VH-VL binders against p56860. Designs and how they scored, part 1

All scores and structures are predictions.

Target 1, 255 residues: p56860
Amino acid sequence: MMTAEVRTPEQGGGPLTTEPRAPRSAPGHADASAPAFGPETDPRDIIRWALAAHPDLLMPSAFNLNGVVLLDLAAQAGYRGEVVFVDTGYHFPETLATRDRLESRYPELTFVTLNAGASPDDGQTPPDLYASDPDACCAARKVDPLQRYLKEQGPSALLNARSRDQASTRADIPFVEEGGARRRVNPLAHWTREQLEAYAAEHDLPVNPLYFDGFLSIGCWPCTRAVKPGEDARAGRWAGKGKTECGLWQGENKL
Below, numbering starts at 1 at the first letter of every chain, in headers, positions and changes, except where a header shows other numbers; antibody chains aren't numbered by Kabat.
ipSAE, averaged over its two directions, is called F for ESMFold2-Fast, E for ESMFold2 and O for OpenDDE. V2 adds 0.75 times the mean of E and O to 0.25 times the DockQ between the complexes of E and O.
[cut] stands for letters that were removed.

## First folded at step 8 (VH-VL)

Design v5
Fold by OpenDDE, look of step 11:
Structure v5 (fold): chain C 255 residues (1-255), chain A 120 residues (1-120), chain B 109 residues (1-109)
Amino acid sequence: as target 1 above (255 residues)
Amino acid sequence: EVQLVESGGGVVQPGRSLRLSCAASGFTFSKYGMHWVRQAPGKGLEWVAVISYDGRNKYYADSVKGRFTISRDNSKNTLYLQMDSLRAEDTAVYYCAKDFYDTSRYFDYWGQGTLVTVSS
Amino acid sequence: SSELTQDPAVSVALGQTVRITCQGDSLRSYYASWYQQKPGQAPVLVIYGENNRPSGIPDRFSGSSSGNTASLTITGAQAEDEADYYCYSRDSSGNWLYVFGGGTKLTVL
C-alpha cells in the first residue's frame, strides 16, 4: 500500500470562484431503444442489462465517490471486466492509494492503469501547462491516453459513474446515451450525493479521504481544490479557468 | 451477528433426491449472493453453486450441473439446494456461504454444514 | 474448468515463517482468497485480494501474488495455525464460476 501525503483543501487548483460554469458541450441524448429505466430502478438491474447487451463493456474511473459506488454495484451485478484508470502524473497520493485499495478489494475485476508517460518532472511537458493551457494539459495527460486505449479495445459501451447531482452540466444525464463512438450507460444518473454517501458508508467502501475534506470532485492536484458549502461539486475543478470538464465528454472525440 | 444454519442433510440412496436449506440471519439477506460449497469426507472443498442476490442468476459447477438447483426465498431469508439424481460421489458436508457482494471472489461467512450421505 | 494447485502438506516450526502457494492460470488475471479450516469446523476467510485481512484475523497472516501464483504467508507461526488452507478463485472457463485449490495441510512443529 502506497504511503500517501495528506494534502490540505487549499492545496492545488486556483482561487475560490463563484462564477457560473457554462457547459462546453451538450449532454448526450437518451437512447430511445434502451429500456425505460426510472429513478427507482436498481442500478444493478441497469448494469445487468448493460452486461447482457454489451458483454465487452468497460468502466472508466477516476475513483471519485460515484466511481467507487458504481464499482461496487457493478461487481455485485456480475461485472468482471476492466476498470480503466489514467495516471496523469498529477494525481493526489490519496487517489492512487484509493485505487490500490479498490484493486485489492475487488479481485474479480481487472484494473488497468494507463499512463501518458508524462511526469511533473519529465522534462518534456511544460511545467506550467496545467496553468497556461488546462485543455492541452488534460488532452495530453488524460484524454489522449484513454481515447487510444478505448480505440484499441473497441468496447461497444462504457459504464460511467456520472450522475445528475454532480454538477449543473450533468443535470440531464440519461441512463443510456447514444451517439458518438459508443453507447454510454449511467446507472447512477439519478442517485443523489446523499444516497451515494449513505451507500458508501453502509458498505464500508474505500472512498478517497480527500472527499471528507471537501474535495467533492477530485482530479489532478494542480487543478483541484476543496469546495465550500453551497458550491457546485465541480467548482473546485479548474477554478477560475472557465473549464468545467476535462474533455472526455466533449467534441467529436468524446468517449 | 451473522448466522447461517444448514439443514436437510441425511442418508439417501443413489438416484434419490434431497433438498437442503440454509437459514440466514444477522444481515440483509436480499442484498447478497449466496453459495453452496461441499466437502467430501477427508477431502478438500468444492464449489457447487452460486445464486445472485435477487435469484435471477444461477451458476453451477460441472459436477452438479443438470442435477442440482440452487434457489432462494428472500422473504424467508432462506437459501435452498435441490439435489436430484444423487450419486455416491455427492456424499459430503454441504456448507452455505455468504458472498461479500453478489458474486464476488470470497465468502465472509460460512454455516457449520449439513452432512449428506448417498449410499445403497 | 480451470484448476488451482497446492502442495498437499507443509510444515513449519513454531515461531517461524511459512508460505503456502497456489498456482493456476486464472491467477494471472484474478486474485485469490484463502480459507483456514480446522478439524470439525467450517472454513474461515483469512486473506482476500492482494493482501486484505478480515476483522479478527491476526496480522501474522499476509497475502501476495506473482505471475500465475498466489501465496499465503504466516510470519511467526503459532500452534493454533495448524490447519488446512485452501485457495479460492475464479474459474477462467466462464463467468461466475469458481474453483478451490486442493488444500494444504499445515503442521506446526
Scores: ipSAE 0.005, ipTM 0.512, lowest interface PAE 10.4, mean pLDDT 87
Fold by ESMFold2, look of step 11:
Structure v5 (fold): chain C 255 residues (1-255), chain A 120 residues (1-120), chain B 109 residues (1-109)
Amino acid sequence: as target 1 above (255 residues)
Amino acid sequence: EVQLVESGGGVVQPGRSLRLSCAASGFTFSKYGMHWVRQAPGKGLEWVAVISYDGRNKYYADSVKGRFTISRDNSKNTLYLQMDSLRAEDTAVYYCAKDFYDTSRYFDYWGQGTLVTVSS
Amino acid sequence: SSELTQDPAVSVALGQTVRITCQGDSLRSYYASWYQQKPGQAPVLVIYGENNRPSGIPDRFSGSSSGNTASLTITGAQAEDEADYYCYSRDSSGNWLYVFGGGTKLTVL
């Protein structure tokens, strides 16, 4: 099978035409129930299962510690698909630099940046929306572009980096979530922060340097602070604004 | 053993140009961001410029923006500072400093500095 | 001018404890690093992150932060601690740059 040219989405681009090229002969593809995975299951085995069941698997990432570790494990497990990042116009420069390092390290992956080159003054959202209505700002700058891309691409499953150790709101996430528009696979569901840090150090992974300065969950700069020792990893996100999760995983916009 | 050695300092008249070099050894130069920091005689430290590990991103203090250009040659393990339109207030010891990461962390190693004097 | 404010000078009696402070709005969200500079020498990193010491820095040096203020504390000050001390952290102006404080000259009496 001849492979077609892949095109990266750009800021202000029209309908996306980038698709993973499925093999014309795909004898191993099946849409089957997940095996019984346990806390001891190697995340790479979960990823291999997900790839066999969902050759169109996509990986959204904001390149936090979990996402960086997942990306390395996925590459080892044979993932060769897209890593999808949304440029909100409010990312820390350190986050953008981390993406650049990851692109350089994993040339076998396709890094897709939605709304590349976005800025706070994008003409689409009021400049102070993040303070007055963080849900509406999140919807406009992050959730809507990602949801539109996923509907265009139509993947049957997503590979996500969530773990139970990240926050109390995530304490019950399973390895495989059914329901919604597509399956969601969480290979790191039972990994602790200690395990993630140890893996990143052992493999010399490019981790966002803010992580080691107390930013245990990194979002957009107006809504992110360093956490205090002993706080929940997401305590620095939306502090005093009433949010505990991004709309990607809750409510009507759940992926 | 990490070493940073600055050179190219000297006495120069206002309005002229000077190019500083920093030779790096004892670490993988192309993995790290690099900075210039200066100190006028009897004064405090002033951050001047940074360049990312691969040279793609460069940032400058307002005091030098438009006059100074930071660059690097990873094949020679060398950092540069091109200083144009020099002024008396640019008189300082110029330090080369290694970022612990890319462009946004602390400086774990410093050179001994090279003196630039801008006067008639 | 610097967005990080330090007292220009402080004194401590030999063997006593001193705190050097650094104030700025960015310190509500970012840690500071601290540099020691002795006359005629290049600066040396003494504290980074919340309270991490590089190898070779005595444990009498510690760091802390609260609100918009970062502090460098030296317990049991020694004559060799006499130096200028600079904090370094992100500029609050939104240009994503980092800046030094004005520096604090520590005199050990």
Scores: ipSAE 0.219, ipTM 0.659, lowest interface PAE 5.1, mean pLDDT 82

## First folded at step 11 (VH-VL)

Design x4
Fold by OpenDDE, look of step 13:
Structure x4 (fold): chain C 255 residues (1-255), chain A 120 residues (1-120), chain B 109 residues (1-109)
Amino acid sequence: as target 1 above (255 residues)
Amino acid sequence: EVQLVESGGGVVQPGRSLRLSCAASGFTFSKYGMHWVRQAPGKGLEWVAVISYDGRNKYYADSVKGRFTISRDNSKNTLYLQMDSLRAEDTAVYYCAKDFYDLSRYFDYWGQGTLVTVSS
Amino acid sequence: SSELTQDPAVSVALGQTVRITCQGDSLRSYYASWYQQKPGQAPVLVIYGENNRPSGIPDRFSGSSSGNTASLTITGAQAEDEADYYCYSRDSSGNWLYVFGGGTKLTVL
């Protein structure tokens, strides 16, 4: 009765060398260098280039004159993405009405209102924070909501309505800004106020009625006044507070 | 007058494929996005897919993603829906709908629909 | 996925006013559209945006929005208004998706 020693084969469990999964090469952002645009370049051509290079392009807007003009030009150029607006709870009714008119005029665009229905008494900030600390107010009610949304959406570029003629602080704005979290495209960089006004009139664009009352740059009602003849267009923003920008374009929170 | 006419519906077994067509007329087809929307018997409307005016952008509902393919031939004014790996839950009337413009939030015209029945 | 919710059924007396409401988080950011569907027929767009009516839609139909809600109002309901009504909007959860509400059956009494 030969007891056949069943040699249990030593399963040499060789260490599964988990080869480190090669970092998924981030799809090579084709370093498509921005073309050399000039002051006479049609903004629509700049937008077409931006759409081709950045199909996930988003458009933040506060629906000032520049923003309204950019919206129309972008739609003509084939933009079909989001128009992102932040309801701070302190907007003029005229601004919200302008948004709604644009929403109706451009059904091919997706209007996104962050914090829709916000109010001074909504508990996000003290109702009078704008007076005591306008930087904190803008950070909480404008910058942070927009940054969170952009982080979630992760666009490779933004389409901005900024122009050199808006303020002395914007005199050197290029067509394409590099660096930061994403590329910024400024198709209207070289358009003058007169050009913008003429375009808006020619195309019957819904411009915020406050613009014609001297509100050349419109933000929150506690921090916006009409400007006097000869003043900088942004002199009416945070007047007397030593603040000239909301924080979207400067510092660590730069878009 | 805008007209949308769906075709290609019928009875199929689970796991099979079917291709729907939508013939468009009365508007410049190549300028507008197009959608498919379905409705199961006695149920509500369910968005299925959209295709941009030039066919470059396509989006799908999660319920059909990886199984359905939307396409278009602008030279023929025709929208298509290729349905693969069909399931019983895909049983529905399938409507083609015209986008208000391109990838907008609204449908301004609908076809009469074509019935797809997936049964053993 | 962002859901749009509707009451499954509502009733209105002939000539009276009825409001059909749609609720969802996406409605905080997007306007809705409304579609009427009669038995055995395709849906018809009745309201889009805040309060826009397509050509051929009676003026008794109106739209409104508040917070996370959109509403369709029929002022002076007619017998022919008996139908299913669906709200529609963008899905806020991701890549350009769309969503219908569950629909509301309107009975005219």
Scores: ipSAE 0.005, ipTM 0.506, lowest interface PAE 11.0, mean pLDDT 89
Fold by ESMFold2, look of step 13:
Structure x4 (fold): chain C 255 residues (1-255), chain A 120 residues (1-120), chain B 109 residues (1-109)
Amino acid sequence: as target 1 above (255 residues)
Amino acid sequence: EVQLVESGGGVVQPGRSLRLSCAASGFTFSKYGMHWVRQAPGKGLEWVAVISYDGRNKYYADSVKGRFTISRDNSKNTLYLQMDSLRAEDTAVYYCAKDFYDLSRYFDYWGQGTLVTVSS
Amino acid sequence: SSELTQDPAVSVALGQTVRITCQGDSLRSYYASWYQQKPGQAPVLVIYGENNRPSGIPDRFSGSSSGNTASLTITGAQAEDEADYYCYSRDSSGNWLYVFGGGTKLTVL
């Protein structure tokens, strides 16, 4: 039985729960083909299509700038489902505070925190595994809890915040990725960082305060640094470790 | 114009308690995190505590953890610092500082401070 | 806990350039911000991020960083720049804990 912290609109930040959620639906996706979306397509239209095609849609988020913008666009487009966050035990406190602000701002959404109560010394991984084998650390503390939850919930699609502008490894992501256990929908695929920043400023969105200190991609504190002017947004992730993507987008565990 | 006015400083004996207040005006108080920073006479600056815009998140320097409690009343635009079990090393000017955002690390406005003296 | 180390005092001739440094392991991952404090006054934010100046701060103030060191540079130093300067940054443990450096007294000759 997987533990999860569920905060619904009527809980208002109430007590933690450890009860697993019932499976949302059996696996499968409709035969509907994705429309021919283009670079100028409003992300909300992509989200509306995804909601109609996949009523069981889920949205994982680590609450980076892209994720915060997507969350707001999704709420506007009628998303009322789950926002799924994995507590690795190594998140910056600022990330957890950003989650709390988003929960307050969007009472109509259900924020689910997986692996609730995680800490560096909780025994889930050997000490300092994040330094010696970051892939194994990520697998145990982030990938495994999320994959177990997704298997139990069985959504036919995920709503992801990836954009082509984030890194060279993402330069060719489409609006809709087929193949695997579920569809992956990337409504922000063609948005630039400039567009995301402008949107967040216009709408006064809660943004992780580390973003304003050069942390353009924020993960766990042992594997994240501020980027220098002119570097790619993800240049501070796993610096010196030869890793550019989380295991959630690589190999057999790809979302 | 943003203004922060501290009050409640004074002379107290070791082991006693004192509560500081900071009255805020000229900005939407409930949108921003708030901090306390102190400076012993003739010494450098020391960060003491922070509270998030809605009061849900609080963090403290190790030197005061377990003895000091930060709080706020957004309906009164007031920040508080409850200081228990005071020690001589707590003698300082205490500044109220406005967070640039919420729980960030930049202070864009400061009060003029209130002096706390812990001595016999 | 991370400590930030500053030289206690630095001098500069009027109109010349001075660099005030701040060293700490956390500065490999975090930028420092810089505060100016004149006697009897509250501190004032001078530089944040890599090299951002708040409104009202003269463009003779700039910031930079490399490795474990952050620097505040004042070009064309003026008499009114005489003050104590503090760097401020995150603890290296990942906890929400921030520290000031010990401060550097700048004397303009």
Scores: ipSAE 0.321, ipTM 0.703, lowest interface PAE 4.4, mean pLDDT 84

## First folded at step 13 (VH-VL)

Design z4
Fold by ESMFold2, look of step 13:
Structure z4 (fold): chain C 255 residues (1-255), chain A 120 residues (1-120), chain B 109 residues (1-109)
Amino acid sequence: as target 1 above (255 residues)
Amino acid sequence: EVQLVESGGGVVQPGRSLRLSCAASGFTFSKYGMHWVRQAPGKGLEWVAVISYDGRNKYYADSVKGRFTISRDNSKNTLYLQMDSLRAEDTAVYYCAKDFYDLTRYFDYWGQGTLVTVSS
Amino acid sequence: SSELTQDPAVSVALGQTVRITCQGDSLRSYYASWYQQKPGQAPVLVIYGENNRPSGIPDRFSGSSSGNTASLTITGAQAEDEADYYCYSRDSSGNWLYVFGGGTKLTVL
């Protein structure tokens, strides 16, 4: 588990962007055959391969532990592109503060906030939709803005932070997924929670303060609870609604 | 040894201002969020305000919002509380407290407090 | 007003076990931390997260939660455990706003 001795970024803070980046004019040249990656492959080697195969690679993030670890590994491996965050209007203040700390720590990256300025009362969705139909709420406030941005930018691949110790629907995911509009590269696919925590502690990474409160998978505040010690990381998401993922990785909403 | 030493308390009339300071030593001040917590005589604890490690994020209890301003000077290892438009209800011992990280609710070290008395 | 409710006072015989409770709707989603305060002293953190003890806190102190209730348990209570105990957690909004319970005075008989 992460300790109170985790160090803060010292590199200062560049500005956060509130606007989507201009569309990319030259899509990446996909490598038709990914190498046979294995459980002991250094995630940085996977990221280096992805950068060479997909110069237009983009990295979406909600800044959970997996995402923070991936961001650090990507920066080490030479990623200098965008870190794309969707403002749903329902994020914890701690999540927004974590984004700000990461932006200060990695001035070489461009942090893009989609749907900037969102709030629960902004009229994008009915006020109680997060409870009555969380899939529809997620579709409108998270999935749709991200899908629009990705269609506009047209990347041939995404760099994703999914790992085997997340919800049961992610228990056996490949390093490289085909299908949909683009490849999805999962450099942390075989990392355990223990490996993620050890890495974050060793490298003094900024983490969401709620991590210290038993929040092992952090979404929007109305649909997230603290997880008891020993429960699955996603057990606190969408409590009482049966949902284990927000729909980014399911059905036609799969990115 | 971690030390937090509050100063600037005293007796003031309602409507006046007072500035509290908290001198920090024995840890890397700029790594941690800092809080103010108060306790009226004979009463329970009340959280007042927090400031993030770099000063960018500040949050206040509703009872003080708009009247109090938390700030920090990382070059001087000092936390501040500017208290304007003071009311009798603000009479309390004011503690500074160290967050064990940043923007959590866990205060691992506390000062001994400074008394503010607001009376006419 | 606080949204965290504690009994104002509890007694325990020396060497016996006591639970100090804290109730609030927000505790369904958030852990409580627990602070001990002895007369004339600053508070001391005794439990954070579900059941983590800071260094120097005896293992007779433990925390637990169920539903809307958080509990601090002291097994084998000692004379030095006599103090006020405050739970501290998030209020029921999504904003960064935390509240203390009203406090429980523990008397060790």
Scores: ipSAE 0.470, ipTM 0.767, lowest interface PAE 3.1, mean pLDDT 82
Fold by OpenDDE, look of step 14:
Structure z4 (fold): chain C 255 residues (1-255), chain A 120 residues (1-120), chain B 109 residues (1-109)
Amino acid sequence: as target 1 above (255 residues)
Amino acid sequence: EVQLVESGGGVVQPGRSLRLSCAASGFTFSKYGMHWVRQAPGKGLEWVAVISYDGRNKYYADSVKGRFTISRDNSKNTLYLQMDSLRAEDTAVYYCAKDFYDLTRYFDYWGQGTLVTVSS
Amino acid sequence: SSELTQDPAVSVALGQTVRITCQGDSLRSYYASWYQQKPGQAPVLVIYGENNRPSGIPDRFSGSSSGNTASLTITGAQAEDEADYYCYSRDSSGNWLYVFGGGTKLTVL
C-alpha cells in the first residue's frame, strides 16, 4: 500500500511586485483654452469640444426654442448627461408638456426636474410674492434650487442655450464664458431666431406651443406675456416690473 | 378630414354616473391635446377639461373638479369623460374639441356634441 | 377667476363692419381665440392668435388686441355671419383654467 506522497507543489507565490501603477498621467491638461470659434462654426463641434474638455458638463434648460434646439444638437453631438429643469410651481402647462415630450424623444438623456410638484401654495413663498417682489420670487423658486443642485453636482461647465438674438442685453454673449463658479458654453451664441425656427421645423422638434402664440421667451406664467410684433423677445418677461433677468446670469447668484 | 364624434349622452338621475366617448379620425390623435367643452341649453360655452397628448397632464374647471375625469386611449383614437356625482347643473351638450397642438388656447375642430340631461 | 366679458348682443347692417370685443385681465398676457356658433351647430374657430384665420374662414374676419381687450372684426358682414361669437383665453387666476366669454349674439340686419 504505497502511500503516494502527494507532493503539494509549493506554489512559490512570488511577491506580486505591485509595480507602482504608473501615476495615472494626470489627464493631459487639454489646453483648457477654448478654440477660436466663429459664427460659422457648427454648434455640434462646439458641443463636442465642450464634452471632451468637460465630461461632467450639465445642461440647464427652460425648454424655450433655444433650449429645445440645443438639446437636439447636444444629443447629436453625443451628450448623454443631465437636462436640469427647475419647476418653480408657476410654469405654464405647455412648458411642462414640452418637457415631457422632450423627455420622451430623448431617452438617452437624463431629465432632472428640481422641485417637481411645486405649487404656489407649497409654502416655499407667499402666494403673491411674484407680484410684490419678483426678484425674491425668482431667487427662491428658480435660482436657489438650481444653485443648490449645481453646487452638489459640481459640474466644471454648463451647456447653455443663450444666443445674441434673444435680447439686447445678450448681444455680446461669447461661445465660452470664463470666470465664476464654472465655465459656460454657449453653442448657439450666433444663431438667429430664424435659424432656430428653421432648425426646429426641419427636425420636427417639440417646441413649446406658446412660442407660436407670441411667447418668444417663456418663464413663469405670472411674469410672462406674449410680445407684439417688433418688440424685443424678452419684452414679455416681467413686463412693467423693471426686471429683465431672473438672476441666473447676473450678480452673486450667477451660474 | 378631421372628425370628432361624441357618444354616451343620455338622461340620468342626480348622483349617478355617465361616461362620454369621443371617437377621433382624420389626424394623428396621439399628437394632440383634447378638450371637453359643454353648453347648457340656451347658455354659453363652458370649458370643462383638457388632457395632454400623452395623457400625463390633466386640468379641470373648478365646477367639475373632483367629479369628472378626462382620459384617453391613443390606441383607439378615443377621448373619454367619466362624469360622477352628476348634478342638475351638469345638464348640457358636451363637445369634444381638438387642441390646436397640445394645451394651447385654440380648438381647431369640434364634434357635434352629445346631450347629457341630469333630472330627477 | 378672471372673467372674459362680451356684449350679449350686437347688430350690423348687411355689408357693414362690426367689431365684437372681449375684455379681461388675461388678455393683457394672452391672445384670444374666437368661435362662431350657428344655431344647432358646433362652434367653429374663426380667429386665433393676433390675427390668424384657419383655412376656410373668409378674409372678412380679422382679429386684433389692445390692452386687456381682444376684438373680432367682420368687414362687410354677410347674412350667413349671423351667429353667436365666443372669445376664449386662459384664466390668469393661477389654476390654469380656460375661460370663454359670455358670447355675443350677432344679428345681421
Scores: ipSAE 0.131, ipTM 0.665, lowest interface PAE 3.1, mean pLDDT 89

